# VHH binders against p49116: the designs that were tried, part 282

Target 1, 238 residues: p49116
Amino acid sequence: EGPLLSDTHVTFKLTMPSPMPEYLNVHYICESASRLLFLSMHWARSIPAFQALGQDCNTSLVRACWNELFTLGLAQCAQVMSLSTILAAIVNHLQNSIQEDKLSGDRIKQVMEHIWKLQEFCNSMAKLDIDGYEYAYLKAIVLFSPDHPGLTSTSQIEKFQEKAQMELQDYVQKTYSEDTYRLARILVRLPALRLMSSNITEELFFTGLIGNVSIDSIIPYILKMETAEYNGQITGAS
Key: E = the ipSAE of ESMFold2; O = the ipSAE of OpenDDE; V2 = 0.75 times the mean of E and O plus 0.25 times the DockQ between their complexes.

## First folded at step 20 (VHH)

Design pa57 (framework vhh_7n9e_1)
Fold by ESMFold2-Fast, scan of step 20:
Structure pa57 (fold): chain B 238 residues (1-238), chain A 119 residues (1-119)
Amino acid sequence: as target 1 above (238 residues)
Amino acid sequence: DVQLVESGGGLVQAGGSLRLSCAASGFRFSEYGMYWGRQAPGKGREWVSGISGDSSYTAYADSVEGRFTISRDNAKNTLYLQMNNLKPEDTALYYCATYEYSGRSEDYWGQGTQVTVSS
């Protein structure tokens, strides 16, 4: 067997809806997020090691980690998305909701804490100047997590995660040879992804497109899409 | 329509071997991962093994690793499962599946291929 990821898996190009509206709206945010989610799912499905685990395992892995993959995608594509502008618009909306007494203070606090965690994560990745190869392997480490409940192939999943970790280590040591602690700084960022609520991510980014259906519920259908259907979602073609 | 037709099952004694085949049609076989699953009477479906579209990666359930070998022939649109050192616990209806679909109508749901291992 060769490397876990090929050069095609390192390429991760988000195509944004165009033109960007003068004032951000729910539709633009949701379509942008949907494109990123579908790009992330297509990326995962294209990995030979992922294909080998079988559909039930693939579905379970993606259901468990989609928020982590999505958040890594947000960090990687932050400039393309103008993520800071999107988050600022969401914060302004929440501040208006406090003044208008439309949401409970506890709920607003939870959502603001989520946004702050997301901003801190994206800022830390930007400060480290994480490159495309590093993002690809971080996503692979997250995808091949053997510790989620209900998995039946945990030894195989662990093997693939370890392979991802080893290949990331080799890349970082070779490419950033003078920064002895770079790998440790990168890996220490990953636990923060599990502290972010998938339910709050759905509210912020997906409500306008999926209505009352959860991302968890649609994942099996997304993973069953043909490559042409993924390409349609990624580019907005219909 | 996607179709998957299993064959090669039978009755065999413990310690014996069988080779299962799955003939696939209706999709670009080499672009999709394929896998074998099984269902024993009165039990849920269990994933057995999987293989990537290009054959570069394989994976196995802990219960069969070292005993079963999955392979494919993309030119023939055929998936295989070589089963060695069979145990009574391997007795089940074996079915193949692709990443997107089971690939069978109701008429084929009961087909699979039955493997029965006597003590």
Scores: ipSAE 0.569, ipTM 0.791, lowest interface PAE 1.5, mean pLDDT 85

Design pa58 (framework vhh_7n9e_1)
Fold by ESMFold2-Fast, scan of step 20:
Structure pa58 (fold): chain B 238 residues (1-238), chain A 119 residues (1-119)
Amino acid sequence: as target 1 above (238 residues)
Amino acid sequence: DVQLVESGGGLVQAGGSLRLSCAASGFRFSEYGMYWGRQAPGKGREWVSGISGDSSYTAYADSVEGRFTISRDNAKNTLYLQMNNLKPEDTALYYCATYEYSGRTEDYWGQGTQVTVSS
């Protein structure tokens, strides 16, 4: 069997809604986030090892890790998205909600802590100057996690995760040969992803979804889409 | 319309071999992963094996690892399952599936092909 990821899996290009509005709103943020989510799921669907695991396993894996994949995507695409501007707009909206007593103080604290964790994560990845190959392998390590509750037949998933870890190690050692500890610095960033609440991510980025649809509920339908339908969602065409 | 048609099942003695085929139509076969599943009498559906669209990766349930081999011929739009060293526990209706096929509103699977392994 060949490498887990090919050069095509390193390419991860987010197309933002155009034009950017003068003032950021819930619809623009939701559309941008939805494009990233669909791009992330299309990326996962394109991995031959992922395809081989079968639909039930694929659905379970993505349901368990979509928030981690999405957060890695936010970090990778932070400049394209102007993520700092989006987060500032969300913070401003939350401060206005506090003033108007529309949300409880405890809930606002949870949401603000999530935003600070997200900012710290993105800043740490930027400081490490994580490249496209490293992002692709980190996503693969997250995707092929055998330790999520409720997963079955975990031996194949573990093998694919180990292959992702080995290929990341090989890449980093060859490309960044002068930085002996780079791999360790990268890998210790991953546990932070599991501390981020998927419910809070949905509230921050997907509030504009019609019908109060949860990401969990749509994942099986997204994974069943044809390539052309994914492209439509990624580009905002239909 | 997506259509999957299984064939190759039959009655075989323990230790024997069978080769199953799944003829696919209505979608771009080489772009999608393909799967074999089975349902034994009185049991739920069990995933057996999967193969990537380009054949570069395969995966197997622990119960069949080392005995079954999944393969595909993209030029013929056909999926195969080579079953060796068959056991009575392998007795089941075998069916093939893909993302496109199982993505249909009716959650349509092929009719399946019956495999019966006598002890």
Scores: ipSAE 0.574, ipTM 0.813, lowest interface PAE 1.5, mean pLDDT 86

Design pa59 (framework vhh_7n9e_1)
Fold by ESMFold2-Fast, scan of step 20:
Structure pa59 (fold): chain B 238 residues (1-238), chain A 119 residues (1-119)
Amino acid sequence: as target 1 above (238 residues)
Amino acid sequence: DVQLVESGGGLVQAGGSLRLSCAASGFRFSEYGMYWGRQAPGKGREWVSGISGDSSYTAYADSVEGRFTISRDNAKNTLYLQMNNLKPEDTALYYCATYEYSGRVEDYWGQGTQVTVSS
């Protein structure tokens, strides 16, 4: 078999809603996040190894890891999203809620802790100057995780994860040959993704979804869309 | 309108071989992943094997790894499953499927072909 990912899988281009509003609002944040989510799902579905595993396995893998894929996408697309501006606006809103006693202190603390963890993760990735190839393979390692309960093809998933790890190692060692510990510094960032709550991610970025539908519930339907439908969501073409 | 028609099933002795075929029509076959599933009496449908549209990747259930080989002929719009070293526990209705075709709320499944393996 050839490489797990091709050059087309390294390309990850987010198209932001335009123009940016004068003030950030729930709809703009939700639209931006939705485009990133659909881009991430389209990316996963385009991988031949992922296609081969079949629908039930694909759905289970993405349900288990969508928050990790989304967070990696936020880090990768932080500049084009103006993520720091979005997070600053959320922090200001929370600061005002503290002053006005609109939210409990415990809830505000949980959300603030999540934002700080997200900021630290994105800053860490930026400081390491993670490139497109590294992001693609980190996403593949996260996607092909064999350790989620209920999976039916764990040996095949493990094989694909190992292939992702091997190809990442080969790339980093050849491209950043002078930095013998770069791969280790990159990989130790991954466990932090599993400590971030998917529920808080939904509240911060997807609160504009009609009917309070969970991301988990829509994943099977997103994965069954034709490529043209994905492209419509990614570009905002209705 | 997607159509999937399986053939090649039959009765074989343990240790024998069978080659299943699935004739596909109504969609751009080479652009979609294809799958073999099976349903044993009294059990739900289970995934057996899958192949990417370009044939570059295949995957197998642990129970059939090393014994079954999935392949496709995109020029003929046909999916194959070569089944070797058959066991009584492989007895099931075998069906081909694709879930990457849109425009429907349900996956596309064929009617199936029966495989019976006697001990």
Scores: ipSAE 0.567, ipTM 0.823, lowest interface PAE 1.8, mean pLDDT 85

Design pa6 (framework vhh_7n9e_1)
Fold by ESMFold2-Fast, scan of step 20:
Structure pa6 (fold): chain B 238 residues (1-238), chain A 119 residues (1-119)
Amino acid sequence: as target 1 above (238 residues)
Amino acid sequence: DVQLVESGGGLVQAGGSLRLSCAASGFRFSEYGMYWGRQAPGKGREWVSGISGDSSYTAYADSVEGRFTISRDNAKNTLYLQMNNLKPEDTALYYCASYEYSGRPEDYWGQGTQVTVSS
């Protein structure tokens, strides 16, 4: 069959909206996050194994894991996005909301805990110096998760996940031959992705774009877009 | 603009074989994954098999694995499903779909191809 991912699947280049505002605002953050989401969906759709699963199955997979893919994308693109600056702006806004009694302290605590989890995850990935090939395979492992409720053909999904795991192992052993435990250090970071609330991710990054509509409800539309529409969305040209 | 036309169905005895075809037009066929789905009377849609745009990957539902083979001819914009060792439970309306033209609405299914497996 050949490798699960080709060199084209390793390339993951986020184009940020221009011009950058003097002060970060909800619109800029939502547009940046939207571009990352569309880039992530287009990346998934381009994988031959993903294409072979059929649209109902691959839609279900992405609905189940979009938050994990998005979070991996945030970590991978942290420098391009100036993610630390975005998160600092969100934190500042939340602190002002506490002082102005505009938001429940309980809600603010939930959101702050989410931001801290996200920062810790991104810092862990940065400290490990995860490369483009490793990110691509981690995204593939997350995408081909056979354990989400409601999935059909889980045996095929499991085979593709195992192939992703094997190819990641082969890559790490070849490229980082002197770091015997590197693969283990990388893989133990993945469970943290499932601790992150997709609802809070929507509120932090997408509320200005989709209101109360969930990301999972629009995923079927995004996956059905022609390549030209994807390209327009990720560059802001459509 | 996108059109998918299925053919090749029919009546066959258990243990028999059929080859289904799907003629595609209106899009760049080789750039998109394709799949076969089916719906038996009184049941929901069931995904049967899928194939990547470049034919490098195929996948099958557990119920058909080892019996069905999906393939495509990108030069002819045609998708195929070779069905061997057919069983009565394979009786259904078979339809093809792409990632642009996913899952047909109920009223559109008249364009599928009927497969009926006796006894």
Scores: ipSAE 0.506, ipTM 0.775, lowest interface PAE 1.8, mean pLDDT 84

Design pa60 (framework vhh_7n9e_1)
Fold by ESMFold2-Fast, scan of step 20:
Structure pa60 (fold): chain B 238 residues (1-238), chain A 119 residues (1-119)
Amino acid sequence: as target 1 above (238 residues)
Amino acid sequence: DVQLVESGGGLVQAGGSLRLSCAASGFRFSEYGMYWGRQAPGKGREWVSGISGDSSYTAYADSVEGRFTISRDNAKNTLYLQMNNLKPEDTALYYCATYEYSGRFEDYWGQGTQVTVSS
């Protein structure tokens, strides 16, 4: 078989809502996050290996890993999103909520810890100067994770994950031949993604959306959108 | 309106071969992955094999890997399943499926074609 990912799958271009408001609001944050989520789902569905696994498996894989894909997308698109500005706005809102006694101290602590973990992850990826090919294959490695509960076709998923790992290794060794341990430094970043709470990600970035519908509930519908519909969502042309 | 019509099933002895076909209409066939599933009496639905829209990738259930080959002809809007070294446990109603344009959860399934493998 050919490579797991093509140049089309390495290209990951987020189009932000414009203009960016002077004062960030829930609507702008949720719309920006939704565009990244749709782009990530479109990316996953466009992978030939992913298509071959069938709908039930596709839905289960994405439900299990959407937070990891989303977080990798945040790191990859941090500059385009002005992620630091978004996180600062969220922190400011949380500090105001503390002063107004609107949230429990324990909940605020959990959310702040999540934001620090996210900032640390994004900073580590930036320091490593992860390129587009590396991001694409890291996303493929987390997407084709055979170890989530309830998955069927686990042996086939494992084969695709191993193919992603081998192709990433080949790329890094050829492109960054002078840096013998680059691959190891990159791969040890991945376990941190599993430790980040999907519930807190939903609260921070999808507050307006999760008030009515959970991310788990919309994933099957997003995955079934026609290509033109995905293009409309990820560019904001409706 | 999506339509899938399976054919090619029949009675065959263990060790034999059959080639199933699925004629598809009502959607942009080459843009969607396709798969074969099966259901034996008293058992749930089992995914058998899948193929990407561009045919670059295929996947198989462990029970059929090495014996079955999935393929497609996008010019003819047709999906195929070549079944070799058939076993009695392969006896089932075979159906083809794809994602539905309506954006609903449920895959569109055809009526299926019966495969019976005698011992």
Scores: ipSAE 0.459, ipTM 0.777, lowest interface PAE 2.3, mean pLDDT 85

Design pa61 (framework vhh_7n9e_1; at its last look DockQ between E and O 0.67; V2 from the best seeds 0.00; counts 0 for: pae E 3.0 > 2)
Fold by OpenDDE, look of step 22:
Structure pa61 (fold): chain B 238 residues (1-238), chain A 119 residues (1-119)
Amino acid sequence: as target 1 above (238 residues)
Amino acid sequence: DVQLVESGGGLVQAGGSLRLSCAASGFRFSEYGMYWGRQAPGKGREWVSGISGDSSYTAYADSVEGRFTISRDNAKNTLYLQMNNLKPEDTALYYCATYEYSGREEDYWGQGTQVTVSS
């Protein structure tokens, strides 16, 4: 078989809503996040290996790892998104909720810690100066993770993950030949993704747009949605 | 409208071979991944094998790995499944499926072709 990823899978261009408001409101944040989510999922479905898997397996994989993919996307698109500003806005909105006594002390702590973890992860990735190829392979490794509960065809998934890992290794060795431990430094960042709550991510980035609908429930539809159709929905909702 | 028509099924003895075909129409065949599923009596639908739009990647269920081969001819809008060393447990109605339409929860499936493997 050919390579798992091609140059077409390296491109990951997020288009932000325009114009950017003076005040980053909940709608802007949610729309930005939705675009990133859509881009991430459609990136996945553009991978031939992903296409070769069945519907149930594909859906289950994305359901299991959407938060990780999304977080990697945040890190990769942090500059374009002005992520620090978005996170600051989220914190400000959260402070309003705190003042209104809508959240318990424990919940506040959890949410704030989550935001901190997100920021730290993105900062760590920036510090490592992760390039587009490395991000693509990391996403593939995350996507084809066989260790999630309830997955079928785990042997096949594992094979794809190994392929991603091998290609990443080859790329890093070729591109960063003088940095012998770069691969290890990159891979050791992946566990941080598993510590992040999908529920909290959903609440922070998506609640204002999708309401009571869960990301889990809409994943099958997003995977089958065409780009033009999605754009139409976004423009119609504004 | 999307149409998928399966053929090639039949009765075969254990250890025998069959080749299934799926004729596709109503969508841009080469742009979509395709896969075979099957449903045995009293059981749910089971994924058997899949292939990417450009045929660069294939995937198989553990139960059929090494025995079945999925392929496609995009010029003919046809999906194939070569089944070798068939076993009684392979007895099922075999379906061809695609992701062609957006916004729907379920894939498109054909009517299926019956494969019966006798011991």
Scores: ipSAE 0.802, ipTM 0.905, lowest interface PAE 0.5, mean pLDDT 91
Fold by ESMFold2-Fast, scan of step 20:
Structure pa61 (fold): chain B 238 residues (1-238), chain A 119 residues (1-119)
Amino acid sequence: as target 1 above (238 residues)
Amino acid sequence: DVQLVESGGGLVQAGGSLRLSCAASGFRFSEYGMYWGRQAPGKGREWVSGISGDSSYTAYADSVEGRFTISRDNAKNTLYLQMNNLKPEDTALYYCATYEYSGREEDYWGQGTQVTVSS
């Protein structure tokens, strides 16, 4: 049996909508986020181990972890997306909303706390200088999580997660041999992903796409797309 | 139009073996994962096994692991299930499916092949 991920699975290239507007708007943010979401789903579907589990299991896994995959993608693509600029624009909008009494103070606190957690996560990953191989394996560990409620037949998922963990360890020990604590510093970041609300992520990044339809509900349709359809969504051609 | 045609079922005694085949057409077979599922009389559909498009990864339900082997021949657009040490509990209609056309979607992708294991 070969490695869980090949070099093609390490490559993760986000193509941003062009041109970038002088002032950020909901449409640009939503299109950028949608491209990242489709790229992340296409990435997951391309993994041979993921393919072997079958459509129902694949759908359940991605429904459970899409927010974690998306957040890892935001951290990995932060520079390409100008994520700090996007988050600053969102914060400015929220500050204006509290003055105009458009949102409750409790809701604004929840959303601001989410943004702060996201900023902390992205900053920690940047400080650690997480490389493309490490991101690929962290995404695989998150994807093959056997512990989400409602999953059945979890033994195969657990085996694939353990393989991802072992291959990450092997990579880090060989590539960063002088830094004996690097793997521990990387892995301790993962629990923070589960503290971030998928509902708040939808509100911040997908408000122009979702309306009354959740990302959870569209996942089965996205996973069934042909490669050409994914390429269209990723490049904005469809 | 995607088509999946199963064959190889039959009556066998407990402890016996059968090899199922699924002939696929209408899609780029090697680019998709393939699956075997089954449905016993009066019961819901159960996932049995899966294989990646390139054959590098396989997965099995706990109930069949060690007894069944999934394989594929991409040059022939054919999926296989080798079933060994069959048990009466394995009696079911066996069907093949792909990512796009799981047996739970109620669409025609395969009619299934009946496997009956006598005690």
Scores: ipSAE 0.635, ipTM 0.828, lowest interface PAE 1.0, mean pLDDT 85
Fold by ESMFold2, look of step 22:
Structure pa61 (fold): chain B 238 residues (1-238), chain A 119 residues (1-119)
Amino acid sequence: as target 1 above (238 residues)
Amino acid sequence: DVQLVESGGGLVQAGGSLRLSCAASGFRFSEYGMYWGRQAPGKGREWVSGISGDSSYTAYADSVEGRFTISRDNAKNTLYLQMNNLKPEDTALYYCATYEYSGREEDYWGQGTQVTVSS
């Protein structure tokens, strides 16, 4: 087998909705998040190792890790998305929800902790100056995780995860040869992704998307979308 | 209209070999991953092996790794499964399938070919 990822998997270009409103609102945030989700799912679909695992395994892997992939995407695209501004708008939305008695005190604590953890993660990745190759391998490590509940074909998944880890190691050692501990610093950030709540991410970024439908339920449809249909939804042409 | 037609099944003695073929039509074969599945009587469907569109990656169920080899010929729109060292537990209806990238359910899997391993 050849390399797990090629240069085509390093390209990760997010296009934001146009026009950008003067005041960010839930529709703009949801559209922006949906574009990132679609980009992340189609990135996963483009990986030959992912294609080889079969439809049921593909769906199970993405259901298990979509929030982690999404969070890595937020960190990678933070400047293009103006993520700090989006998070501030989400906090304003939360304040309105408190005023309307929509959230309990315990719930708001959970949500604010999640926002803080997300900000900290994105800032730590920016501070490390994680490049596009490193993001691609981190996403692959997260995608091919054999330890999520409900996975049945774990030996092949584990093999692909180990290959992603080895390729990341080789890349970091070659590209950052003077920074002996860079790989360790990068890998230590991964456990934080498992602490991100899919439920809270849906509430923060996907409120109003397809009504009460969870991201879990739409993943098979996103993975099956034709490339032309996908591009039309992202660019506004079809 | 997507069509998948399996062939090459039959009766074989344990330890023997058999090669399955899957003729594909109605879609751009090289752009999609393909896989083989099987179903033994009274059991659910089991994923057996898969291959990426460009053939650069393959994957196998633990029960067949080292014995089965998946391949494809994109010029002939044909998927293959070479089955070596066959065991009685490999007895099943084998089918090929493509991923649901087109959103058409009835057109993406075949009718199957029976493999029976005696001993």
Scores: ipSAE 0.397, ipTM 0.764, lowest interface PAE 3.0, mean pLDDT 84
OpenDDE, second read of step 21: ipSAE 0.775; ipTM 0.894
ESMFold2 (binder alone), look of step 22: mean pLDDT 84; pTM 0.841

Design pa62 (framework vhh_7n9e_1)
Fold by ESMFold2-Fast, scan of step 20:
Structure pa62 (fold): chain B 238 residues (1-238), chain A 119 residues (1-119)
Amino acid sequence: as target 1 above (238 residues)
Amino acid sequence: DVQLVESGGGLVQAGGSLRLSCAASGFRFSEYGMYWGRQAPGKGREWVSGISGDSSYTAYADSVEGRFTISRDNAKNTLYLQMNNLKPEDTALYYCATYEYSGRPDDYWGQGTQVTVSS
């Protein structure tokens, strides 16, 4: 078999809604997040190894890992999104909700802890100066996780994950030959993704557009869209 | 306007072999992943195997790994499934499919071809 990822899988270009509003609002945040989610799903669907897996397996993999893919996307696109500004706006809304007695203290604590974990993750990736190839392979490692319950193609998924790990190693050793421990520093960041709640991610980024529907319930629909429909959703077209 | 037509099924003894074919039309065959699924009497649909549009990657359900081989001929718009060492539990209606097309359910699943494996 050829390489798991091609140069086309390294390009990951988020198009933000334009113009940016003078004051951030829920609609702008939700549209920005939805564009990133759709870009991430379309990216996964373009991988030949992913394409070879059946619809049920593809759906199960993405349902299990969408929050990890989304969080990697937030880190990769943090500058384009002005993520720090978005998170600051969310924190301000939470503080106002406390003063108006609209949210419980326990809920606010959970959400604040999630925001701190997200900020720490994005900061660590920025400090490591993770490049586009490294992000592509990290997303592939996350996508091809064989350890989710209910998977029917476990041996194939494991093989694809190992191939992603091998190709990442080869890339890092050739590109950053003088940094012996770079790969280890990168890989130890991945477990943090599993500690972030998908329910809290939904509440922070998707509440305006998704409403009462969960992300994992719409994933089968998104994966079946033709490229033109994906592009339409990303640009906010009909 | 996707059309999928399966053929090659039949009755075979345990340990035998069959080769299934799926003739595809109405879409750019080489740009889409293709799949074989099956449905045994009284059971739900089960994914069997898949192949990328460019044939660079294949995948198999654990139950058929090492016994079945999926392949495609993009010049002929045809998908194949070579089935070896067949077992009675492989008895099912076999369908070819693609899920990357936004058509109706009947547009991306064929009518199926029956495979019966006797003990």
Scores: ipSAE 0.572, ipTM 0.807, lowest interface PAE 1.2, mean pLDDT 84

